# VHH binders against Arabinogalactan endo-beta-1,4-galactanase (ganB), part 36

Target 1, 359 residues: Arabinogalactan endo-beta-1,4-galactanase (ganB), of Cellvibrio japonicus (p48841)
Amino acid sequence: NTGVADNTPFYVGADLSYVNEMESCGATYRDQGKKVDPFQLFADKGADLVRVRLWHNATWTKYSDLKDVSKTLKRAKNAGMKTLLDFHYSDTWTDPEKQFIPKAWAHITDTKELAKALYDYTTDTLASLDQQQLLPNLVQVGNETNIEILQAEDTLVHGIPNWQRNATLLNSGVNAVRDYSKKTGKPIQVVLHIAQPENALWWFKQAKENGVIDYDVIGLSYYPQWSEYSLPQLPDAIAELQNTYHKPVMIVETAYPWTLHNFDQAGNVLGEKAVQPEFPASPRGQLTYLLTLTQLVKSAGGMGVIYWEPAWVSTRCRTLWGKGSHWENASFFDATRKNNALPAFLFFKADYQASAQAE
Short names: E, the ipSAE of ESMFold2; O, the ipSAE of OpenDDE; V2, 0.75 times the mean of E and O plus 0.25 times the DockQ between their complexes.

## First folded at step 20 (VHH; framework vhh_gocatamig_d2)

Design dd2 (from cc6 with S53T; at its last look DockQ between E and O 0.58; V2 from the best seeds 0.00; counts 0 for: pae E 3.4 > 2)
Fold by OpenDDE, look of step 20:
Structure dd2 (fold): chain B 359 residues (1-359), chain A 121 residues (1-121)
Amino acid sequence: as target 1 above (359 residues)
Amino acid sequence: EVQLVESGGGLVQPGGSLTLSCAASGFTVDRNRLAWYRQAPGKKRELVAGIYTGGKTYYMDSVKGRFTISRDNAKNSVYLQMNSLRAEDTAVYYCARETYSRYGYDTYQHWGQGTLVTVSS
């Protein structure tokens, strides 16, 4: 008994936040040797959900702002896919190592005032997108919020969040989504996102204890390399979360290398340590990992699996970390074949079976 | 600010025991992965023992059964109990907080200053 309704949708999707940037740098994508629109390709291959990151006011890049995000959402929608908007609530990448407050809000010390700013920002963003008929189906309030959100860089704490503050802030984002949905009559599901299942277990417990309860989906990043849970063990964590909170779990980020080769000057994030014994770093290994993971998630009653940045291919351009891609070896495109689609695309349309266990 | 401060190193005879301590600040040990590393002169730094957030532990083969990593959440500290010490255990021992970022880095590690352990007759 997973505590999740049998009729829960199951998404198989991709985070395509980098696509516009990659294309602007001259990246092309191919299927069967022919150039294709990547959004259409993903849709054609069976992806039904596109995740998109949003930074507040990043000055170091011209991408992943509202304008770029709108483009991405539009491309996803036009291709017939649902969308998940990921609010980083930062001017840069957020992860368990950093949750930096936007510069625009750095002067706000009062938690209520800051919560209002976050609420207003969230509302305004949704309103803007709605005006463009690009309202997302799911909204992720924060990104990998293992630590307290909206922290000053110089005083960043990698510990237990101050939940008096953190709950207020998270709830303000949640409330903004709820209120907008209610106001407009347009449904939006709220996702809270924690990196790795072991962290979700304690975090959501504390979140609940501190009044963070009005969300719809538990989002997880899952990378076996960085988790206490091996792949076969992942269902246990999913089940525990679902049984405890009666909310579906979705893997909102995962990936696996199709090669260990580095095609550019940017080092690969997923190296040899990422390789699991059961899945070689090969096109087939990447696919089998995804098939296995996705089946396990489906069997556990999860809500879906999203691959992180499968289109972050190598280009001549620079990202925050350097020239080239740190992820080309984990993309869905073969750098040795002019970014021709890899077998990994097959995981979108695979026949995944629901658990036969009665709820 | 993340800080790790090791202590407890010293001179010990073969077969002896020593307990290393690592005091952490800027993060909580029960919500992070912690590990002990060591570096002998002229050798590369190597992983000795680690403890996951959930409390699971792992060890390098040569120290299994002899070393024990543990943590005290109340003290926000990690420990390495070393028994049956050998000459080859001589090294500077470092405490580390381990985490990850897929945004350009495979692993983040914060290190202490280290504490010297010398095993000699």
Scores: ipSAE 0.448, ipTM 0.771, lowest interface PAE 1.3, mean pLDDT 93
Fold by ESMFold2, look of step 20:
Structure dd2 (fold): chain B 359 residues (1-359), chain A 121 residues (1-121)
Amino acid sequence: as target 1 above (359 residues)
Amino acid sequence: EVQLVESGGGLVQPGGSLTLSCAASGFTVDRNRLAWYRQAPGKKRELVAGIYTGGKTYYMDSVKGRFTISRDNAKNSVYLQMNSLRAEDTAVYYCARETYSRYGYDTYQHWGQGTLVTVSS
């Protein structure tokens, strides 16, 4: 049916891109009242995949560069977890609203030359990580690439991609990963990542029609607040994508608040509007959301679920948007108990049942 | 680059109807989440109605059954049909492009200039 082999692991993972920065800002993490290394904690609780973002050359921060990413990958590997490297192909966050070309490439106006710069960067990054024994198991070619990638800030287009350009650039990144994997004999799975199921249904159709086909995994961000697909409807979108493209779907981002209380001066992104009637904003509600989502994904034959930034806790340091965290109420750590682990960690080891026809 | 231009506001008697229009440029309405908000004197802006990229609509409780949001992809426009108007509906109405992001940047959330709706005898 889906073509997903039973020996394909079902991932339960976490994006831990902020951990090194939070610790440098004085954050500590606890389990049962005792300080712990968060990477070891996630592994001990049953997480098996760490996702980490990479920015090209973000001079406004010391983090999410190759040095910081290498540290994150090493910590994940030392704790026994597999890794997913998430190329943003930008000097800052990429998302459905922005896909800014790196400053170093801003002078390149020819699409084929830009594709070469993207190819070389991807290859050089993988080679550098491989030399450290940190080659990731999966690579995202872009992050939430709903709009056209590598756009200039002053001419940003929020509409339909120029697919001649977009396909050339996306395929360049895919080819860099494929060529590296073939040269070294080391398998790497390629992920293409779109925010929200309704957008992915349209985008992957466009991608196929424009020759973007050589990838392994359909990656989705799923946040109920921002999707027209309710949680019970999510399996319908997963089934349609998998039946149409014969690629497994993985939820590469999700989150749910364990409280609506704000613990610092930075307002929280997931507020009252994020709350679903079935899942109160409580530690148990956060866990039940994750258990329900993950069971639905596994039953639909999907490849896994990754929680976004469960360790982005409140500190005195500034992020791009101000002092504190905009996400501490969605983390897996209880700000009222010195970042002690919350019940949400139980989602990693829960016994999820496969569908009757997918193994 | 992104622009939203509202029109259609005015004075109307209670029980009357009014259609608001929002012409969009710099993006396509069928690939973006659009919404109408309103702001009465002394109150904060509040969501009135919205439409997802896939076409599903949603409404605040007080306007359900009276207001209808719609879009016309060919005209790149979004509309708010307001029926059975009440004095409490008096406000400046704003068209907005909603973001699909974890970020609260005003630079990536866009508003129109607003159009005044006054419901009175």
Scores: ipSAE 0.365, ipTM 0.721, lowest interface PAE 3.4, mean pLDDT 90
ESMFold2 (binder alone), look of step 20: mean pLDDT 81; pTM 0.816

Design dd3 (from cc6 with K64Q D106H; at its last look DockQ between E and O 0.16; V2 from the best seeds 0.00; counts 0 for: pae O 5.6 > 2, placed apart)
Fold by OpenDDE, look of step 20:
Structure dd3 (fold): chain B 359 residues (1-359), chain A 121 residues (1-121)
Amino acid sequence: as target 1 above (359 residues)
Amino acid sequence: EVQLVESGGGLVQPGGSLTLSCAASGFTVDRNRLAWYRQAPGKKRELVAGIYSGGKTYYMDSVQGRFTISRDNAKNSVYLQMNSLRAEDTAVYYCARETYSRYGYHTYQHWGQGTLVTVSS
């Protein structure tokens, strides 16, 4: 008994935040040798949820702003997929290493004022999207918020959040979503996102202890390479979280390399160390990993699995980290075959069982 | 409230032994990665030993075979048994809870106050 309702939906989706940028740089995607729209491809292959990253006011890029996000959401919706909006609440990437406050808010030192700013920003963003009939189905309040959110870069603290501050800020985002949903009558599920299951165990406990309780979904990044839990152990963490908080768990980020080859000047994030003994770095290995992971999540009563940036293919353009992709070897597109779809796409429509023996 | 409280430091002669203790609260040690660090005067803090939630241990090369990290889940504590102590082992020793960043680096440490170990004749 996972404490999760039997009728909990199960999403199999993809974060497609990079697609517009990649295409702008001349990237093309193929299926069976034919050029295709990637959003339509994912939908056709069985993806039912698109996760989209939103930065506050990034000046170093033209993408992942509200305009770009709107395009992505529209493409997802037009393809018939649900959407998850990921608020980074930063002008750059947020992750367990950094949660930088937007420049626009950097001058705000009072927590209540900052909370209001976050509330207003969240509300305004949702309102804008709603006006475009692009309101997301799920809203992720923060991204991999293992550490305190909205921190100054020069005084960034890695560790236990100041929960007096952090709870206020997180709750302001949550409340913004709740209030907007209530006001409009349009349902939105709130996701809180922590990197790796072992961290979720302590973080959500502390969150609860400090009044962060009004969320719907526990979102996890899961990479075996960087987790205390091996793949077969993941269900235990999911079960514990679900049984403890009575919230469904969703893997909102995961990936696996289909090759260890580097096709551009950008180094691959997932290298040899990412390879698990059970799953070679091959197209088939990538698929098998995804099938196994997704089945385990489903069996544990989880809410879904989202692959992180499966369309971040190699281009001539530069991202924050350099020219090319740091992820092309973990994409769903074969760089050796003009970005033809890889077998990984099969994990979207696989027959996952709600109750199955863990492998 | 998350806390780490180190104890057991003191003065010891070269070749001697000492056991450090770290009492954790606010989280469970068997579900987290824990580590011991040390910082000598004028030097950077360095990893000494770690223990995964699964119980696997790792050590810096200079302490391999001399130091042993362990935990007691019932006491929610981690320990560092230090044998064959050397003058170069003199440092403030810190207990830490470790967490990974997204890209596989230990970037999170929740630290205790530290305990001083002095190895001197």
Scores: ipSAE 0.023, ipTM 0.321, lowest interface PAE 5.6, mean pLDDT 92
Fold by ESMFold2, look of step 20:
Structure dd3 (fold): chain B 359 residues (1-359), chain A 121 residues (1-121)
Amino acid sequence: as target 1 above (359 residues)
Amino acid sequence: EVQLVESGGGLVQPGGSLTLSCAASGFTVDRNRLAWYRQAPGKKRELVAGIYSGGKTYYMDSVQGRFTISRDNAKNSVYLQMNSLRAEDTAVYYCARETYSRYGYHTYQHWGQGTLVTVSS
């Protein structure tokens, strides 16, 4: 189809959504003791895809708006990397617990009217980026959309989506991307993103039964701590999804701690419970986790692996949850060495064996 | 609004059995991660058993083979079958909906009020 690209590359990428904010708080990044631009560093180390989140109108922060996203996309493009734009369709993070409608749309009660707002926003965002020569190569229509999207806070349901509503809204976003690609002749791949393989196995079945079919990529978050699937079992879920829907699977989020030490006052999300028996919480364990995961994904015929927020280092910045980073022990930068690059960067250039079908 | 209500606790002899129930409202137990925790007098709350959104179960070592977690989607409930009870199983048992977030260190868990299990020698 006009407006979509052939799905041939295997991506090794990073979500760099926090970089501009961290730098505004004084963060510096080093490789071999020298200060470096992090976008150039990721590219030099072999990363080929940058993922970036977009919020609709988050008044509690100055980042992850279209201006900040445009800066991130420009930095990624200038470093020679492809880009994935991750629409949250909310004024804050969306995840399996929260899919809050943006305040600007809170007055819209009719599903068709809401679908139009979603369509227009998606189209206008793509057009704005395209005018800057920053059109992304891939777009996520939602982030970790395990529960129904665009819910009012006072009627939020943590459970089975109302699929007539959910399908209408999801298809509206998909159609906006497809229509833009067709009108301009510029290919964009559409990703639908579910947290954890066990949830995706159920969700994509429901999506197909309810008419959500016109997407290109199955995106998964994979964090072993929170998944029913251990790392050795992950290929089974990938194979089932790909065999059933004939769409490639990409891991769009993963992470692993290089230490259990906390370097600031912010408690780290990935603690002892995140540690797998085979991979100690050490710089080499973090690398070995990534090498193993990425090889398993490639062997299963998957499309790639994106590491989540490897540059979210300790700073004096205040997030929604306090000062510091809750992720510095999962970053690719050594807090004890002035954010010098960790061995995990080697995962981008490793020589991964393709599946038998790729030979 | 999310609510969890435990029942089925009581006094039992060592070697006996109890079934704990947890009725959920404001969400479906199907497609959600649920767990049972317990807190003995003077101890910290500890995980006992859990069930993932896809239905796979997991247990702490000391209860493996004695306790079984299950859920009934039609009744929107989760259960803990406790067999071969021991004195050290005496605790208040809590049903919890496990939440998932990586954007900060705070997690939000939903808890029930608890139900007391007393195992007397």
Scores: ipSAE 0.405, ipTM 0.753, lowest interface PAE 3.4, mean pLDDT 90
ESMFold2 (binder alone), look of step 20: mean pLDDT 81; pTM 0.818

Design dd4 (from cc6 with N32Q L34M; at its last look DockQ between E and O 0.55; V2 from the best seeds 0.00; counts 0 for: pae O 3.8 > 2)
Fold by ESMFold2, look of step 20:
Structure dd4 (fold): chain B 359 residues (1-359), chain A 121 residues (1-121)
Amino acid sequence: as target 1 above (359 residues)
Amino acid sequence: EVQLVESGGGLVQPGGSLTLSCAASGFTVDRQRMAWYRQAPGKKRELVAGIYSGGKTYYMDSVKGRFTISRDNAKNSVYLQMNSLRAEDTAVYYCARETYSRYGYDTYQHWGQGTLVTVSS
């Protein structure tokens, strides 16, 4: 039987933005002691969605540009997984602390001109991917857009001082995706992404008040260490968002350490402070965290869970912050066993109970 | 420019109380994760108390029940009420704006200059 499994109602996915770079740095990935292609491994273990970040023109790296993203999307498609393209709209990571305008647009001060640059870039990117038969199923218009997007670095404000500007720019990206989808007849879902539930509760209220309405999915980063909401409390935030805005919520980023040991010279981001009482920093604890989180999200009527960078392992290569990985203790691969797969992979196929209520 | 200015430190007897203040400028404390840290001579700076963007608070074990962190959005300030003070609480106290960065707090944290608290008979 040649059924189609492309349209799952609940996603279990992985952000695999680092895989191509890690392999170029000599990384290999194993399952049961045997070398495997990581994209095929994730698919075989039950992952159905690959998220990948795109930077505009980051000259400090050869990765996360359109060429690298195209390779990632092709590997995901060849393994049978759907894809989510995460526009950062910057030359580096965007997050709640920085939303830096790309250098190519740094001279643009007029909001309408900047909105046009954003629109054209989004459209051109989608067209290029479509030409390669790599059009993503979902698009994030920005990443962790907790503060005003496309700010100049030297005048950065940790807030949204001009919501009218912010809304114009966000809507420009949304419109680019919508217009492309209409022109081609190819559906693309639009995600708006905020770090941590408590911040999303405030942000989406302001977004609605300022005319940012035309999106499909509320995307959240959820890291217990940095959230006011504990795991048991997370369903309350999901329910409030979904009841208020009538949009499904998806966890587009989460992670948990399988060990507190550091395997290289780069300090790990998820240390002792990341550990919750219920989930020790162990291979089993990492899995149990994911099982618990995913069950809570599904029970609340959420749309899915994506793990952030489960393949960012220790290598000889460096990031902006030094040699090695800051995330190997949160990957799905055991550094003590040549990156052999950890039990966390079991979260993709676990039998999660249906939503608690309906109608 | 983000600035944090601590005040309210001083000399106090064991069992006494102090209120530390942190006046913020260059941002609003509303919806920011804020914290108090302390550093005794020869020791590393350690977390004392924090407050999340939504107002939930957390404390190191040794001060829980004795210290209270709070936020006043109208005054753009954060406070640390310290009760039942002990000699071990002697330190320079720092106010900080915390981040949700995946690159460690030190990369994106902003610190004040500190205020000295001395608990001595």
Scores: ipSAE 0.373, ipTM 0.726, lowest interface PAE 3.3, mean pLDDT 90
Fold by OpenDDE, look of step 20:
Structure dd4 (fold): chain B 359 residues (1-359), chain A 121 residues (1-121)
Amino acid sequence: as target 1 above (359 residues)
Amino acid sequence: EVQLVESGGGLVQPGGSLTLSCAASGFTVDRQRMAWYRQAPGKKRELVAGIYSGGKTYYMDSVKGRFTISRDNAKNSVYLQMNSLRAEDTAVYYCARETYSRYGYDTYQHWGQGTLVTVSS
């Protein structure tokens, strides 16, 4: 196995999970001063992949459930883009700090039984989407699963997962996707997602050692401020992962601020600490970061880059964390110009050089 | 339950050495970003030293070459070796687990109760 195939597709995409919610709150998006459909805009600008977040049964929101996800997938498909479905396997946000078990499964203590529940949920979800002709091209089994998945909140453990349990659970999700794909004859690529390249190095090693091996893509979140790897160093990690596991690496989440200004009551997640010396917090800085990152990923033989929630603009509505957006300063829309498209959109159609062959 | 328990603080003379320990429970320090902070009376808490998940270390300028942060996975503990102590090193020292989230916050710290280090002649 020579690693990443020469003809591996290279996706340049966006996570557009918030769009329906933003629009419901009256958000509008513009290009050249004209109101546009954001999905069509991204497609027209060269995006070819839409990532979509799915929560199990969130009661604190009416979005990112199967119904909302179906709408998002449909909009993406109608615009001619491929789709990646992101199973959080939680009723709320999952990240490297929290992987909370859905309330519906909280009573299940037996690992096999829990694995079955996860398998069934995954299968049922895919089946439902398939019935709507919305089957995704890629399925992400878990989100930033740096720590053990499906944990109780009051006993949450960080660090090394209990792999006896964790491998069983992850594999149940993987198997659900595999089985459904096989059953239907419809191809689906499986993505496993780890936050930051340094964590991927040890996590995928342990995953392999514990029988988690039947996935297609290594997904990474990459934010320089939270990584041991600087931007120029990122290709080294990508190469190591690809050479070790012979699977393509995709950046499934990244972002950069186009400003440090806060336009609403919600604090910005990406502040001054997010700013790298080489890239100012400006529209041009945001673009150059993306161009540089994407070129590096492409050169390393990666499978693509997805920007996280570029359409999470400021509205009067509340999210889990408060009124407004925590991300408007990292969106692709200029809050000072009625959410007119920023130069960041240019990274979708940039002329990236061919990937290097895996050694 | 996540807990951090600092120990090893005490009174030491200038030029002396001290080793602080941080025992973690409820999580494993292996592959975690850990750090030591300190807070002197009337001053803000400040970062002293950190260790990334991969083992890379970083220090505030004033302690470089004098302090060393390390991790013992077997003991699930983090340490701060302090050499050539100075009066200005007097503070309560806190151990922290550092994580990040893009969902509302850039970083999270879990703190211990702290351990007092007094450097005095």
Scores: ipSAE 0.030, ipTM 0.459, lowest interface PAE 3.8, mean pLDDT 92
ESMFold2 (binder alone), look of step 20: mean pLDDT 81; pTM 0.811

Design dd5 (from cc6 with N32M; at its last look DockQ between E and O 0.72; V2 from the best seeds 0.00; counts 0 for: pae E 4.6 > 2)
Fold by ESMFold2, look of step 20:
Structure dd5 (fold): chain B 359 residues (1-359), chain A 121 residues (1-121)
Amino acid sequence: as target 1 above (359 residues)
Amino acid sequence: EVQLVESGGGLVQPGGSLTLSCAASGFTVDRMRLAWYRQAPGKKRELVAGIYSGGKTYYMDSVKGRFTISRDNAKNSVYLQMNSLRAEDTAVYYCARETYSRYGYDTYQHWGQGTLVTVSS
């Protein structure tokens, strides 16, 4: 009842959505004191999947648009890694707190017309990437879709008040991917992504009851700070999801601090509250967290682990939220040593034992 | 529009009990992480107790065994049962919906106006 095939790959990957912007801001990345191309570094260290976010038309940045995403996908492909394209279906981050309709679609009030806009956008994006030989291996239809997608900003509800609408819109994105794959004969796996395991247990039950069933992978964000599930308990949630829905689970986001020190004036998201007793906020603790998490996921029959933004380092550039990075203490690069690679890179090549539960 | 309305504060003698209520609107209490915070005179706000979306609870050390956080999904409300009250528990108590954030670390919390609990010595 898991639905996991014998030849399903186990991914160890990274979300590298910020790399192009960081390099434009003057960031350099080093391994053993030598400057390196970060995409080649991740591949050489054993990463096999690059995740990248796509925003519809964010006016506050020149990044995470199709041009920037195309560059990221090309760099990943040239380094020999597979790719996951993460549609946000918004002009900014989508997460459990917000799922804002893109400005370009804000005038559309009819659900069927909105579903058509979403379908066409998804299809056009895939076709554009395919023309460049950059078609992703996996696609997320939405990011952390814990609440109803494509909501108007001024009437946002932190919930899913209209599951019929939500299901119509989600299935429209899924159908766009399926139709494109069928027409071209090029396989693409579909991921639905929910933040934290406890929320996924509820959400996928609701999704099934409302006819959202045609996907390949259950994608989870797992950050211990924000989850009811401790690391030892995580396999229970993975098993329940896989047994109930017959889809493999992949951790599509996680992170852990290698230090609690702040290296710029932008405060870091992962502070003292993120620290678990078993894993100190140190280079060794960051690595041990990843080794432990990844082994637990693999033992539970999961599909992989993707680290979120390990290359979002301190620079002098500004975002909407300030100058610098809110994540440099969770990156894989040591800010005190000119962004030299940290031990966390070892998690990609570690020898993880597969599930022994086939007997 | 998220709204949190606390009630149930008042004056109580040491060793007494009090139940705080938090009525929520604009979201459902079983799909977000909720918490009670308190702020004593001259001190910073501190976490007291919280409840995850799945129902697991957690407490600061000084209130473990004395305070119980709970929720009623039908009333979309969260409660703090406070037993064996001490003078040190005197504070304004706030109900909060805690947010998940990768950026702008102070941007996403929603707070009620607070309810005063006074434990006389």
Scores: ipSAE 0.230, ipTM 0.673, lowest interface PAE 4.6, mean pLDDT 90
Fold by OpenDDE, look of step 20:
Structure dd5 (fold): chain B 359 residues (1-359), chain A 121 residues (1-121)
Amino acid sequence: as target 1 above (359 residues)
Amino acid sequence: EVQLVESGGGLVQPGGSLTLSCAASGFTVDRMRLAWYRQAPGKKRELVAGIYSGGKTYYMDSVKGRFTISRDNAKNSVYLQMNSLRAEDTAVYYCARETYSRYGYDTYQHWGQGTLVTVSS
């Protein structure tokens, strides 16, 4: 009993936040040797959801601001795909290591005032997108919010959040989405995102205990290398979450290397340690990982799987971390063949079977 | 500021026991993934034992059944109980917080000064 309805939608998607930046740097993508629009390619290959990250006011980059995000959302929509907007609520990357408050809000010490700022920002962002007919189907309130959100960099605290503060802030984001959806009559599902299933188990429990309950989807980053749960065990965590909270679980970030080779000066994030015994670091291994993972998620009654940045190919340009891509070896494009599409694309249209689950 | 301070190292005879302690500050060990590493002279640092946020533990093969990692939330500390020590266990032992970012894995480990364990007759 997964506690999730049998008719729950199942997304197979990709985070394509880097595409505009990559193309701006001269990246091209190919399918069967022919240059293609990557958004159209993903859509044609069966992707039905595009995840897009949004930073508040990142001055170190020209991308992932509202303007760039609008472009990405438009490209996704034009290709016929649904969209998930990922609010980082930061001027930089958020993850379990850091949740830095935007500089614009750094002076706000009162939690209610800060919550209002977050609410207003979320609302204004959605309104802006809506004016462009780019309202997302799902909104992720925060990114990998394992630790307390909107923290000062110099006093960052890791571990259990101050839930008095954290619940207020998270709920303000949730409420902003809810209110906007209600006001406009346009449905938006709210996603909360935690890195790794074992962390979701304790985090969502505490979240619930502290009044964070008005969300629709449990989003997970899942990388076997860094999880208590092996791939075959993942359904157990999904089931537990779904049975406990009666909300669908979606893998909103995952990836697997198709090679261990480094094609640029930037080191690869996924190295040898990321390779699971069952799945070699090869184009076929990458595909089989995705097929297996996605089937397991589907069988568990999950809501979908999103691959993280499959189009982050190697370019001459710099990201926050250096020149080149830290992810080209985990992309869906073969750097040895002028970024020709890899077999990984097959996981979008694979025939995944739902398991009969008692409700 | 995140800090880890290892202690408990020393000289022990083969077959002996030792308990290492790691006092954490700047974060809570509760619900945190933690690990012990060791580095022998001339060798690379290697994972010895880890504990997931949920409490499940894992060990390198050579220490299974001999070493036990645990954490004490009240003391904000992680421990490594080492039994049946062998000469090959001689190393500087480090505790670490385990996590990841989009920049990379194993890149955000905070290391203490380490504590030397010498197993010798």
Scores: ipSAE 0.525, ipTM 0.807, lowest interface PAE 1.1, mean pLDDT 94
ESMFold2 (binder alone), look of step 20: mean pLDDT 80; pTM 0.801

